# Miniprotein binders against Pentatricopeptide repeat-containing protein At3g56030, mitochondrial: the designs that were tried, part 29

Target 1, 310 residues: Pentatricopeptide repeat-containing protein At3g56030, mitochondrial, of Arabidopsis thaliana (Mouse-ear cress) (q9ly43)
Amino acid sequence: STVNPNPTASPGRRTCVEFDNLIFKAGSSGDFEAVRRLLNSRVVNACFNTTATFKFLTNTDSYSSSLEDLRRILPQTDAGYTRKHSYETLIARLCKLGRIDDALVLINDMAIGEFGLSTCVFHPILNTLTKKNRIEEAWRVVELMRSHAIPVDVTSYNYFLTSHCYDGDVAEASRVLRKMEEEEEGVMSPDTRTYDALVLGACKSGRVEAAMAILRRMEEEGLSVLYATHAHVIGEMVESGYYALSVEFVMAYAGKDKRLDEENLGSLASKLIKRKRFKEAKMVLKEMSVRGLRMGDALREFHEKNVLQS
Short names: E, the ipSAE of ESMFold2; O, the ipSAE of OpenDDE; V2, 0.75 times the mean of E and O plus 0.25 times the DockQ between their complexes.

## First folded at step 22 (miniprotein)

Design TH71 (from TH68 with L8M; at its last look DockQ between E and O 0.85; V2 from the best seeds 0.80)
Fold by OpenDDE base, look of step 22:
Structure TH71 (fold): chain B 310 residues (1-310), chain A 111 residues (1-111)
Amino acid sequence: as target 1 above (310 residues)
Amino acid sequence: SRRYFLLMIEWLILMATELIQEALQALDRGDYETARKLLDEAIELLQLALEYAKELGNEELITLIDQLLELVESARQAIERGDVRQARELLQEALRKLQSALEELRELMKR
C-alpha cells in the first residue's frame, strides 16, 4: 500500500508565486498600498518573500520613484518578522541590481527605526561587493556592522575568504582565517563554505591534489559538499590536462546523489568535448547512460552520434 | 580549539607537499629552474605555516615545520650546486616529514 502522501494543499492558500505575481502587478502599476497589504498578507498566509518579490524594481526611469515609495511603505508593514523580512528581501534585490549605496540607505532606515537589524541583512551586500572584488568597501561594511554592535559571522568572513581564494591569493586568504580564529572563542568554526573556499584556492593555485585532500577532509568532518566544490576540482583537472584523473574523480563520487551526478558528469563531459578529448568524453557519457542520468541536448546529440553509432 | 589555525596549516602543508612532488618531477626531467621555483614557493607556504604554528604554541608542529624548511632550503641549495642526487634525497625526506606533520595535525583536530 504505497501511501501516496497527497499533499492536501488546502485549496484556499495562495502560493508564494501567486503573491509574487500580485506584488509585481501592484508595484509595476505604482500601487504601493497594495504592495504593503500583500506583504502583510503573505506572511499571515505563511508564504515568505522570494528573490522575485521585488522583481518589479529595475534599473529604469521609475527606479528612484519606486524605491522612494518602497521606503515609505516598508515602515508601515506589520512590525516584527514581516517588516524585517521585507527589508531583507528588498536589500537583496538592490544588491542584485548593483545598487549597494541604496541598500546601505535601507540598512540605515532599519537602524534608525529599530526594525531588527541583524548580521544576515548584510550578507547580500558583502557577497556582492566581494564578488565584484570591491574588498575595501566590503571591509567598510564589516566596520559598519561592528559600529551597530552586530557580530560578524562565519558567513561574512567566508565571502572574503572565497574572494581571495578565487584570486589565488594564499596570503590574504590566510589573513582572513586568522581573523576568524581571533573572533570570540567558540563562536566560529569552519563550515562547508570555508572548506569550499580552500578547495577553490588550491585549484586556482594549480594544486589539484591538495584540493582533493581538503575535499576528503571535509567529508571526514561530516560536512555537506557543495556542487561548486566538485566543480572547482573538475574544472582545474581539465584545465591542467588531467583528463584521466578527472574521469576517475567523478566516477569515485558517483552514485550518492543523482542530481549531483548529472551535474558533475555532464559538466565534465562538456569540458572534455570542448578540449577534443573524445575518448574520455565517451567514457563519461556511457556511464551517464548506464546510470540513467539526464543529459542536456548538446550532450545527448554527441552521445547519439559518437557513442551509439560506434 | 583553534580550528582555523589547524585547518590553515593543513592546507598550507598539503599545497607545499604537492609543490615538492612537482619539484622532484622537474628534477627528473632535468628542469632545474622549474624545480627551484617550485621549492621557493613551497618555502613561502611553509614559512607561513610556521607563523601560525607559533601562534598555536604547538612546539611539536613548530619543530617539524622548521625541519621541513631546513630540508627544502638545503635541497634548493643542492640544486644550485648541481648536486641533483642530494637534492632528491632531501626532498624525499621532506615528503616523509610532511606526511608525519599531516598525521599530527589530524590528531590535533580530533581533539
Scores: ipSAE 0.821, ipTM 0.932, lowest interface PAE 0.5, mean pLDDT 93
Fold by ESMFold2, look of step 22:
Structure TH71 (fold): chain B 310 residues (1-310), chain A 111 residues (1-111)
Amino acid sequence: as target 1 above (310 residues)
Amino acid sequence: SRRYFLLMIEWLILMATELIQEALQALDRGDYETARKLLDEAIELLQLALEYAKELGNEELITLIDQLLELVESARQAIERGDVRQARELLQEALRKLQSALEELRELMKR
């Protein structure tokens, strides 16, 4: 309290990677007081926690770390952003490890301690449960959110929607959309991820024309189309044997974003080669070359052997 | 408000449209079993779309989807009795009504 902290940027400030490495070393050696201090000081240095921050926490005995030690020291981190973000990051790590019950224990810790429980803390739990097709458990987490008066947002519902669309379960996807319409708290509107899920669902149902119509709707609404959304359509076109249409599709969207063009044309060329559609693949690779688009090693080798030398 | 219902109904109708187009192709090549199965799937999607159109409360859309269901059911029955010509005509009319439903949905989304 008598010492004046450094109020400005230091000339040799630590990086976020350096903080993560120091936390890894301290946590692995059982020095949780050092972990607590580093969690506080990284925020002072404008370094946010990352997916690597709690990497020392694993599912094996080879690392000397314990969730119980973290549960002891996290309440002792600086109040506000530091403590809240430390809980959020640890919950996400536990979800990555598949330790959902432990993540829910931390939710309860945050609630009892009044440490700023909010919707975004639940996102990794819902994402993990829906991706693992543990839908009933995911809905119970939604009920837990409601019991704490935490609003269920578009992102939360989109995890359910994407899961059902991936399975091609149109009826269940429709029931999720109904719940989104009926949500009493907050104002919700379909976003890019909502449309992505519907494109995915049409593709998983084998409905390429419907998927393309939804993409057109995304454009009409002024929404940015994700690479993943294009990948759904390209994949379904090739799987269904619509090779000429797939080439037309990637060409129609080419010309505005070189990185997207590289991903779309490269992915299509690879899929066409795998399906032994060498004529179409050569057309795509030639177009990549004339547009100056970067190729991966395998595509470059195919292009050199089959396009430039024949 | 209500944008999720409108998007959902559009999604269902788009997929039903594609199913009916494929059923027509199957009918034209004499594959009546495939045509019937595709029409059964389209009926399921249209029934779901009708349910949510009723919750939306749009009488024009409800009427269009009801008429669509009657056309597709009649086409199924025509296939069962071997009247391929009438089945084709009924499905072509269903496709025109599907376009009308999509136009109505677009007008509702603008509002």
Scores: ipSAE 0.747, ipTM 0.920, lowest interface PAE 0.8, mean pLDDT 87
ESMFold2 (binder alone), look of step 22: mean pLDDT 89; pTM 0.902

Design TH72 (from TH68 with Y52F; at its last look DockQ between E and O 0.79; V2 from the best seeds 0.81)
Fold by OpenDDE base, look of step 22:
Structure TH72 (fold): chain B 310 residues (1-310), chain A 111 residues (1-111)
Amino acid sequence: as target 1 above (310 residues)
Amino acid sequence: SRRYFLLLIEWLILMATELIQEALQALDRGDYETARKLLDEAIELLQLALEFAKELGNEELITLIDQLLELVESARQAIERGDVRQARELLQEALRKLQSALEELRELMKR
């Protein structure tokens, strides 16, 4: 009698999605008092803000007015976590919209108001700037953090490291790692993203064996491996023409996580097909089938035509 | 703990190792230009590794990396002279030393 623990969803608590929908409606209609109330209520109901919370704010004609209204009401939210969390969420939304200057304005609002400015508030800004290769501006943001006596954490540095590794710039990547080493002793240690960046750097440099060795070191250190890390290796192997090795790689890591396997094997199969490596693609798809892994529609069609009819 | 320096040096040495292996393969194919270019890149990585080993203050690593640089440079010169046999021998020795360096780094990381 496998007692399916029926998650007793207490019937009366609104979900995060419901709150986001309500905030969307209120924000879209210009009812920012309702937005304020809903931001307060959701925290009381243990429903945290999501990336969708401020989805009503878009790069349209209403952007400036809506942002002004948000800047007006956010200081009026419940002090402490609710207010801080609301600012963080809005800053993240502004970064997604490419409105970095406006995000910095909100940071200034938080500083002046003493609304709990912290390192994590800057992460979306640093991530956005480094992804856009606006490295100099990102370093100016780091200096801004320091000016507010906010410590620069491993996550912040990892954005720079990842950017340089993506470009294959080993020298600049090395300089970032030096800066990380020079931080206060014991405060920082290499994490999953640090290793991911180094794997990426090796891949972008065409050094697949080095990338694999770093990946193995990551596992030996007991760090969780990201899907992205596997994707770097798989991508570079296929790019470099190491088709047999790519199959061996995904097979070696298969069996631990079904979702990861679906992503790795599926991605590899797609890449192999694109490269007209049909023999290796068939091997991968056969393995997916044997393991009962879900295939996307395109892969399924290919499998039916080329593996099952063969 | 100097964990970032250790990791960085390991990363650089691993990539240099692969470059040297590829250089050997290029030599075997008679592609001396490619071999030389690969070794030039390996030298750059090892020079960076040496810089960080010096900052780390580990005399053993400094000595090992310096010896590696000498071997790879000598191999590059041998290629330029047309002495492929000597170049191969030097690079094989470099690979052995690189493995030793990696082992040393692993031991340092356990500390």
Scores: ipSAE 0.842, ipTM 0.941, lowest interface PAE 0.5, mean pLDDT 93
Fold by ESMFold2, look of step 22:
Structure TH72 (fold): chain B 310 residues (1-310), chain A 111 residues (1-111)
Amino acid sequence: as target 1 above (310 residues)
Amino acid sequence: SRRYFLLLIEWLILMATELIQEALQALDRGDYETARKLLDEAIELLQLALEFAKELGNEELITLIDQLLELVESARQAIERGDVRQARELLQEALRKLQSALEELRELMKR
């Protein structure tokens, strides 16, 4: 006897969070035919998969671990966008769970089924491997990409570059940049993430002046400067004991983008408090208040206290 | 094209510049071991920059970086001999040459 795979839905149009909740219930109860139908119908309702869509898939020893059932039903979803996006979302979930070999099995499923492999499906795999310092495995995934005639893009190389720069490994970062220059297929040029990695690499090498020069180059090229890029410089200045310079840095950039100012001044204040640089932290917080910048809960608590005055 | 090589060489040159400036400060305070260590690190970065300048095929950059390496290596040897005055003069010349290399890179990136 069959379990009803299609739970009763509200008569009105479902929201994206409602689709994710319904898929969670269906997958948790083993109703994968309902999962298949919900993956199709959410697209009809202009609802895209999210990081929660496959949250029912876990690493536990419970009977609810269900990759093989997902492998059975995903080919049966509507062709085109729906099926491709479902594979992409599931691969990202497997990467979050640390199940890289399973993600690669899905890559092979997509290749055999001719479901439209593309570069973006590999990004979460490369990101996860490089962040875990599994660099040799990440390069083997690049070779797998090439074996399927999938072009290696700037985003893919930037995962390697960022990982080596985080380690302060200038020689290996240089080898990645050489590979990026040698890339024959397509037009590749340094982008925001490329510059971010180089700023990070200079900071991790203790070269804050070099980091600032590269940051100025980003601005001259008209590239959007990431909050993370400023955070690299602020972090290195505080770690190196350049407290006055760090305050000057955030003030020099303040006034153009309120949200960027909130991140820069807020992160600096937090780091100064951790280092017990309360005079400098209070100066930054006073400036945040004068400019009407939002503070996080911890900074607001510190600002509201009058401990240093009592 | 050549954008990644130019950015890479600039990145290496900027870090080498900072190392050489710190080495001069170490010389000024009499910390010759720190100065030597910083110059060894700068030499490694300049050797990488030379490698990529050769791959780029830019004769002006190759000449500038090769001259930089000679100056910095000579300064390190001068420190080993105890000739602090010569080491300082060589490193000051290296800093001027580093600025020339950065100017050349800036002009190449505009093209």
Scores: ipSAE 0.798, ipTM 0.940, lowest interface PAE 0.5, mean pLDDT 86
ESMFold2 (binder alone), look of step 22: mean pLDDT 88; pTM 0.896

Design TH73 (from TH68 with E10Q; at its last look DockQ between E and O 0.90; V2 from the best seeds 0.81)
Fold by OpenDDE base, look of step 22:
Structure TH73 (fold): chain B 310 residues (1-310), chain A 111 residues (1-111)
Amino acid sequence: as target 1 above (310 residues)
Amino acid sequence: SRRYFLLLIQWLILMATELIQEALQALDRGDYETARKLLDEAIELLQLALEYAKELGNEELITLIDQLLELVESARQAIERGDVRQARELLQEALRKLQSALEELRELMKR
C-alpha cells in the first residue's frame, strides 16, 4: 500500500508565486497601498517574500518614484517579522540592481525606526560589494555594522575570504582568517563557505592537490560540500591539463547525489569537449548514460553522434 | 579552539607541499629556474605559516616550520650552486617533515 502522501494543499491558500504576481501587478501600476496590504497578507498566509517579490522595481525612469513609495509604505507594514522581512527583501533587490547607496539608505531607515536591524540585512550588500571587488567599501559597511552594535558573523567574513581567494591573494585571505580567529571565542567556526573559499584559493593558485586535500578535510569534518566547490576543482584540473585526473575525481564522488552527479559530469564533459579531449569526454558521457543521468541538449547530441554510433 | 589558525596553517602547508613537489619535478627536468621560483613561493607560504604558528603559540609547530624553512632555503642555495643532488635530498626531507606537520595539525584539529 504505497501511501501516496497527497499533499492536501488546502485549496484556498495562495502560493508564494501568486503573491509575487499580485505584488508585481500592484507595484507596476503604482498601487503601493495594495503592495502594503499584500505584504501583510503574505506573512499571515505563511508565504514568505522571494527574490521576485520586488521584481517590479527596475533601473528605469520610474525607479526613484517607486523607491520613494516603497520607503513610505514599508514602515506601515505589520510590525515585527513582516516589516523586517520586507526591508530585507527590498535591500536584496536593490543590491541586485546595483543600488548599494539606496540599500544603505534603507538600512538607515531601519536603524532610525528600530525595525529589527540585524547581521543578515547586511549580507546582500557585502556579497555584492565583494563580488564587484569593492573591498574597501565592503569594509566600511562592516564598520557600519559595528557602529550599530551588530555582530560581524562568519558569513560576512566569508564574502571577503572568497573574494581574496578568487584573486589568488593568499596573504589577504590569511588576514581575513586571522580576523575571524580574533572574534569572540566560540562565536565563529569554519563552515562550508570557509572551506569552499580555501579550495577556490588553492585552485586559483594552481594547487589542485591542496584543493582536493582541503575538500577531503571538509568531508571529514562532516560539512556539506557545495556544488561550487566541486566546480572549482574540476575547472582548475581541466585548465591545467589534468584531464585523466578530472575524470577520476568526478567518478570518485559520483553516486551520492544524482543532481550533483549530473552537474559535475555534465560540466566536465562540456569542458573536455571544448578542449577537444574527446576520449575523456566519451568516458564521462558513457558513465552518465550508465547511471541514467540527464544530459543537456548539446551533450546528448554529442553522445548520440560520437558514442552510440561508434 | 584556534580553529581558523589551524585550518590556515594546514592550507598553507598543503600548498607549500605541492610547490616543493613541483620543484622536484622541475629539477628532474633540468629546469632549475622554475624550481627556484617554486621554492621561493613555498618559502613565502611557510613564512606566513610560521607567523600564524607563532600567534597560535604552538612551540612544536613553530619548530617544525622553522626546520622546513631551513631545508627549503638550503635546497634553493644548493640549486644556485649547481648541487642538484643535495637539493633533491633536502627537498625530499622537507616533504617528509611536511607530512609529519600535517599529521600533527590533524590531531590538533580533533581537539
Scores: ipSAE 0.797, ipTM 0.921, lowest interface PAE 0.6, mean pLDDT 93
Fold by ESMFold2, look of step 22:
Structure TH73 (fold): chain B 310 residues (1-310), chain A 111 residues (1-111)
Amino acid sequence: as target 1 above (310 residues)
Amino acid sequence: SRRYFLLLIQWLILMATELIQEALQALDRGDYETARKLLDEAIELLQLALEYAKELGNEELITLIDQLLELVESARQAIERGDVRQARELLQEALRKLQSALEELRELMKR
């Protein structure tokens, strides 16, 4: 595969998808000079890197580029935003591949080259480590951030908080919140992800009423409630046998966001059917139909046979 | 305002409140072992809340949570000696004080 773009001419306006496809072809064929040029050219065309930009880099690849080739060409990209964002995107890709040590090598490359290390390059590393329950390594990465005078932000702490809350470890989650309070920047405040973690932690502890109280607090603070946050509550209600309450919950939130309604009511209906709670499931499906909410194929079939025919 | 400490204490107290409410329902049906287990969990949460209230340095919260711990611990002991009526009365008082603590936390979060 041969890529020969002319960045100075840029005669047509390419999309971000088109740039990602060109970079994929160039990287897959080993043409890293083309990769370098395309990384520069896309920014000139107001097309920023995406999660697909470095998809040609894999763990199983007889003909793909090596990380070493990327490490050689990235310093040669245009200085400033282009080079910084290329490193950020590659670090995120390495984390997705599970190559944390390689991501840390790129951190060091950025530090030595003075390419503008910032908090955001560490986010995918912390996220991956905390999700894999490698908490001690994640804290060592925080110490690395501090050694470079890079601030540890709310997002960084929220990865730890979410991990402990997912495990139902209230004591460890409490210690993270204490560290967030002690952070010297002094301007940090709980955000949507902080509340989401606490809802998750209450749910994993089996405390549905506490989870709902935290959700009400989120609304009082004017924070957007994530679909994932609602999913924690719906899942716990059904698992604990609170079927009528689960229907009441989704109905209380219905009417404000059609896509959220489709996910909440659809997911609840499916869970109720699996538990053979057909009366409650019929109520939810009837409401979905009345509101014009889309259903998956299985839900539509159940609805047609059990609600519309009666 | 120490917003992370206030949110943390609120989170712990909300979960303890639900545990105590469930313990009362367990007492109503005569399931004393479940009630005891739920109160043990509530005590752990309230002990954490007290630790962080002390770090916050709020004397009113410290007093309220310490009184809550005394009530819940006394209720657990009442269950062990078979005094169900006393256990119910102590837990009802604990729930009233939990509401007071939650209201104070809500006011502190606004400021």
Scores: ipSAE 0.767, ipTM 0.927, lowest interface PAE 0.7, mean pLDDT 87
ESMFold2 (binder alone), look of step 22: mean pLDDT 89; pTM 0.900

Design TH74 (from TH68 with E41D E44Q; at its last look DockQ between E and O 0.06; V2 from the best seeds 0.00; counts 0 for: pae E 7.4 > 1.5, placed apart)
Fold by ESMFold2, look of step 22:
Structure TH74 (fold): chain B 310 residues (1-310), chain A 111 residues (1-111)
Amino acid sequence: as target 1 above (310 residues)
Amino acid sequence: SRRYFLLLIEWLILMATELIQEALQALDRGDYETARKLLDDAIQLLQLALEYAKELGNEELITLIDQLLELVESARQAIERGDVRQARELLQEALRKLQSALEELRELMKR
């Protein structure tokens, strides 16, 4: 009478890839009883679900019908880890397909069946919604988590923060941080160095426009910035071909610290000269001269030959 | 505030990790001035992470971030004296400890 999830196998052991391939073939052919059996037996063989496990589920040939068959058989998988992980894996697959409403249906299935909802099943849903800029829907998912007494963790809030960082929205990033304070006794606002870290994150992702937007908003709010913040934004603008904009950006921040100005304007001018952007370089060197900023010998020679004599 | 400080610490550690990786790349190409500047910035981010770890009251995180700061500062000093091989070794050790710090933070988030 006990369920034996490990089918009798040939002399060799099945691999995790082999299980995923067998599930793909079974699901593609509509044999969902085989899918159920394979989901059970792979765990017995210490072969856990992967991102490929539900690859047969697509937005084309296996649309809503295949999901309904999976919804029928998943409650029938072995209780505990096997069933919980099958739901988690399927929810992640649905999110990859952009089928968020279907993922939420599975959340409800898990809740009704009392199959062990946890914070981690919501992560792919929040990640997908925030990356697609569906922020209001993502907050409604957070409210759904709260309605099930599921704690909203740092990873969940980080999806919002990352999205606002990449959009350059300091105000919304601040609102995320304050939302977290509402759950506990909060005592302070985030340090300006936290916003510098958001700018660095945007630069690392190649989101130059987001990084510039965050910096402009920080300046509007009177917040100071780190050397790394300026240097990385300037470097990324030049690497991305925003030459004229790089001059505009540096000029907008010039005048706050003479040593920083010497480093930023000098570095920008050198990078522009290396890229043969002589018109932009001339503008930077003229401004350095007007402000009395120190130039290295190579920049000084270029300035004298190309700016003062042209 | 516990989740608030955890979010801030994780974000700062992630960005410090990226700066340290870039510093290693700068060392590999012989750009010691860029490496030094990147490490100075990583130190500032880690110092802020330490402040938040103290507010959180987690002694394991405090100890780990203190050790990270010692490694990165020692690597910066090694660059100043021209000991590039020691700087590289210290930064590689710092990256391993950064991964340990991230794992501990993620375990705390499960609680």
Scores: ipSAE 0.021, ipTM 0.455, lowest interface PAE 7.4, mean pLDDT 80
Fold by OpenDDE base, look of step 22:
Structure TH74 (fold): chain B 310 residues (1-310), chain A 111 residues (1-111)
Amino acid sequence: as target 1 above (310 residues)
Amino acid sequence: SRRYFLLLIEWLILMATELIQEALQALDRGDYETARKLLDDAIQLLQLALEYAKELGNEELITLIDQLLELVESARQAIERGDVRQARELLQEALRKLQSALEELRELMKR
């Protein structure tokens, strides 16, 4: 009787969820003193804030009052990491809610209070603005960073680069890379997100071979490849009608990471089915089955009907 | 290290290479309009690559990209004149030079 070792949920993850739930209850009930205490206790217990920590703050009638209360209590949290981390987490939440102006207000609070304003605090804002194609506003935020003597890092520039690449704007993408080159020597180097953006740009321009070449170079440089990078290539191949090539591509990269394989092969199979490329879809699903990869319900049903009954 | 310029130039050259390959395929199909358009796009990318090669200050790369531009422009003109054979030869030569450029860039990046 081989006792399947129950994946011991790391005690830390349960603790984080528990804190988030407690903060949610306190925040929802308007007990912001409890929120303050819980934020302090959380860090003492080595449990960091998550994207769910301020989930009680929503775009409802209570938003303004809750934000005011949060602005009141955050300065009262433990100085140093606890306070800084709380501001960062709340700013990220505000960005998720589309409340960029309020996020900027909190940045100003941090600046005035000297609560450890840093580059990472601006990342959620830049990410949100660039994803919404609010590029001019995003550059104003970069200028704000500079005005506070905060360095603009690779991550910040990569948001702009990714946005322009998504639009297929090679000229603007190139200008961003030039700006990255012009930063202080040795401080910046192309990273995984830089390469991802270039792969995306090539894909959006319909240049699949170029995208694949950049991907190969990324691997040669020892950089970790994102799932998103593979997804760009797969998506463009299918969109461009390179069905056989898409199958070859996912097969070539299969076998290294089971989760990645499940995502890549599953996504490809779904796209092929949508395009009525059933022959290629069957090939992919067969390979998934042979490798013991998990299929979503829709793919499983298709597989049972079309591969196993064939 | 000028790694961003090198990467950018490589990216542009890779895309230009693919455009030229597609232009050759269009020529083979007798689709001269598509071939011309693809070459126009390739020229734009190579011009941008040249700009950044100049900023990089690499004379070898500047010279190589300039030669590529001349070849592609000449090929475009050949298509306009109806000289498909000459256009093909010029584009094939351009592709060979593009491969050499990519190899050179790779060597520069190892430095």
Scores: ipSAE 0.805, ipTM 0.925, lowest interface PAE 0.6, mean pLDDT 93
ESMFold2 (binder alone), look of step 22: mean pLDDT 89; pTM 0.902

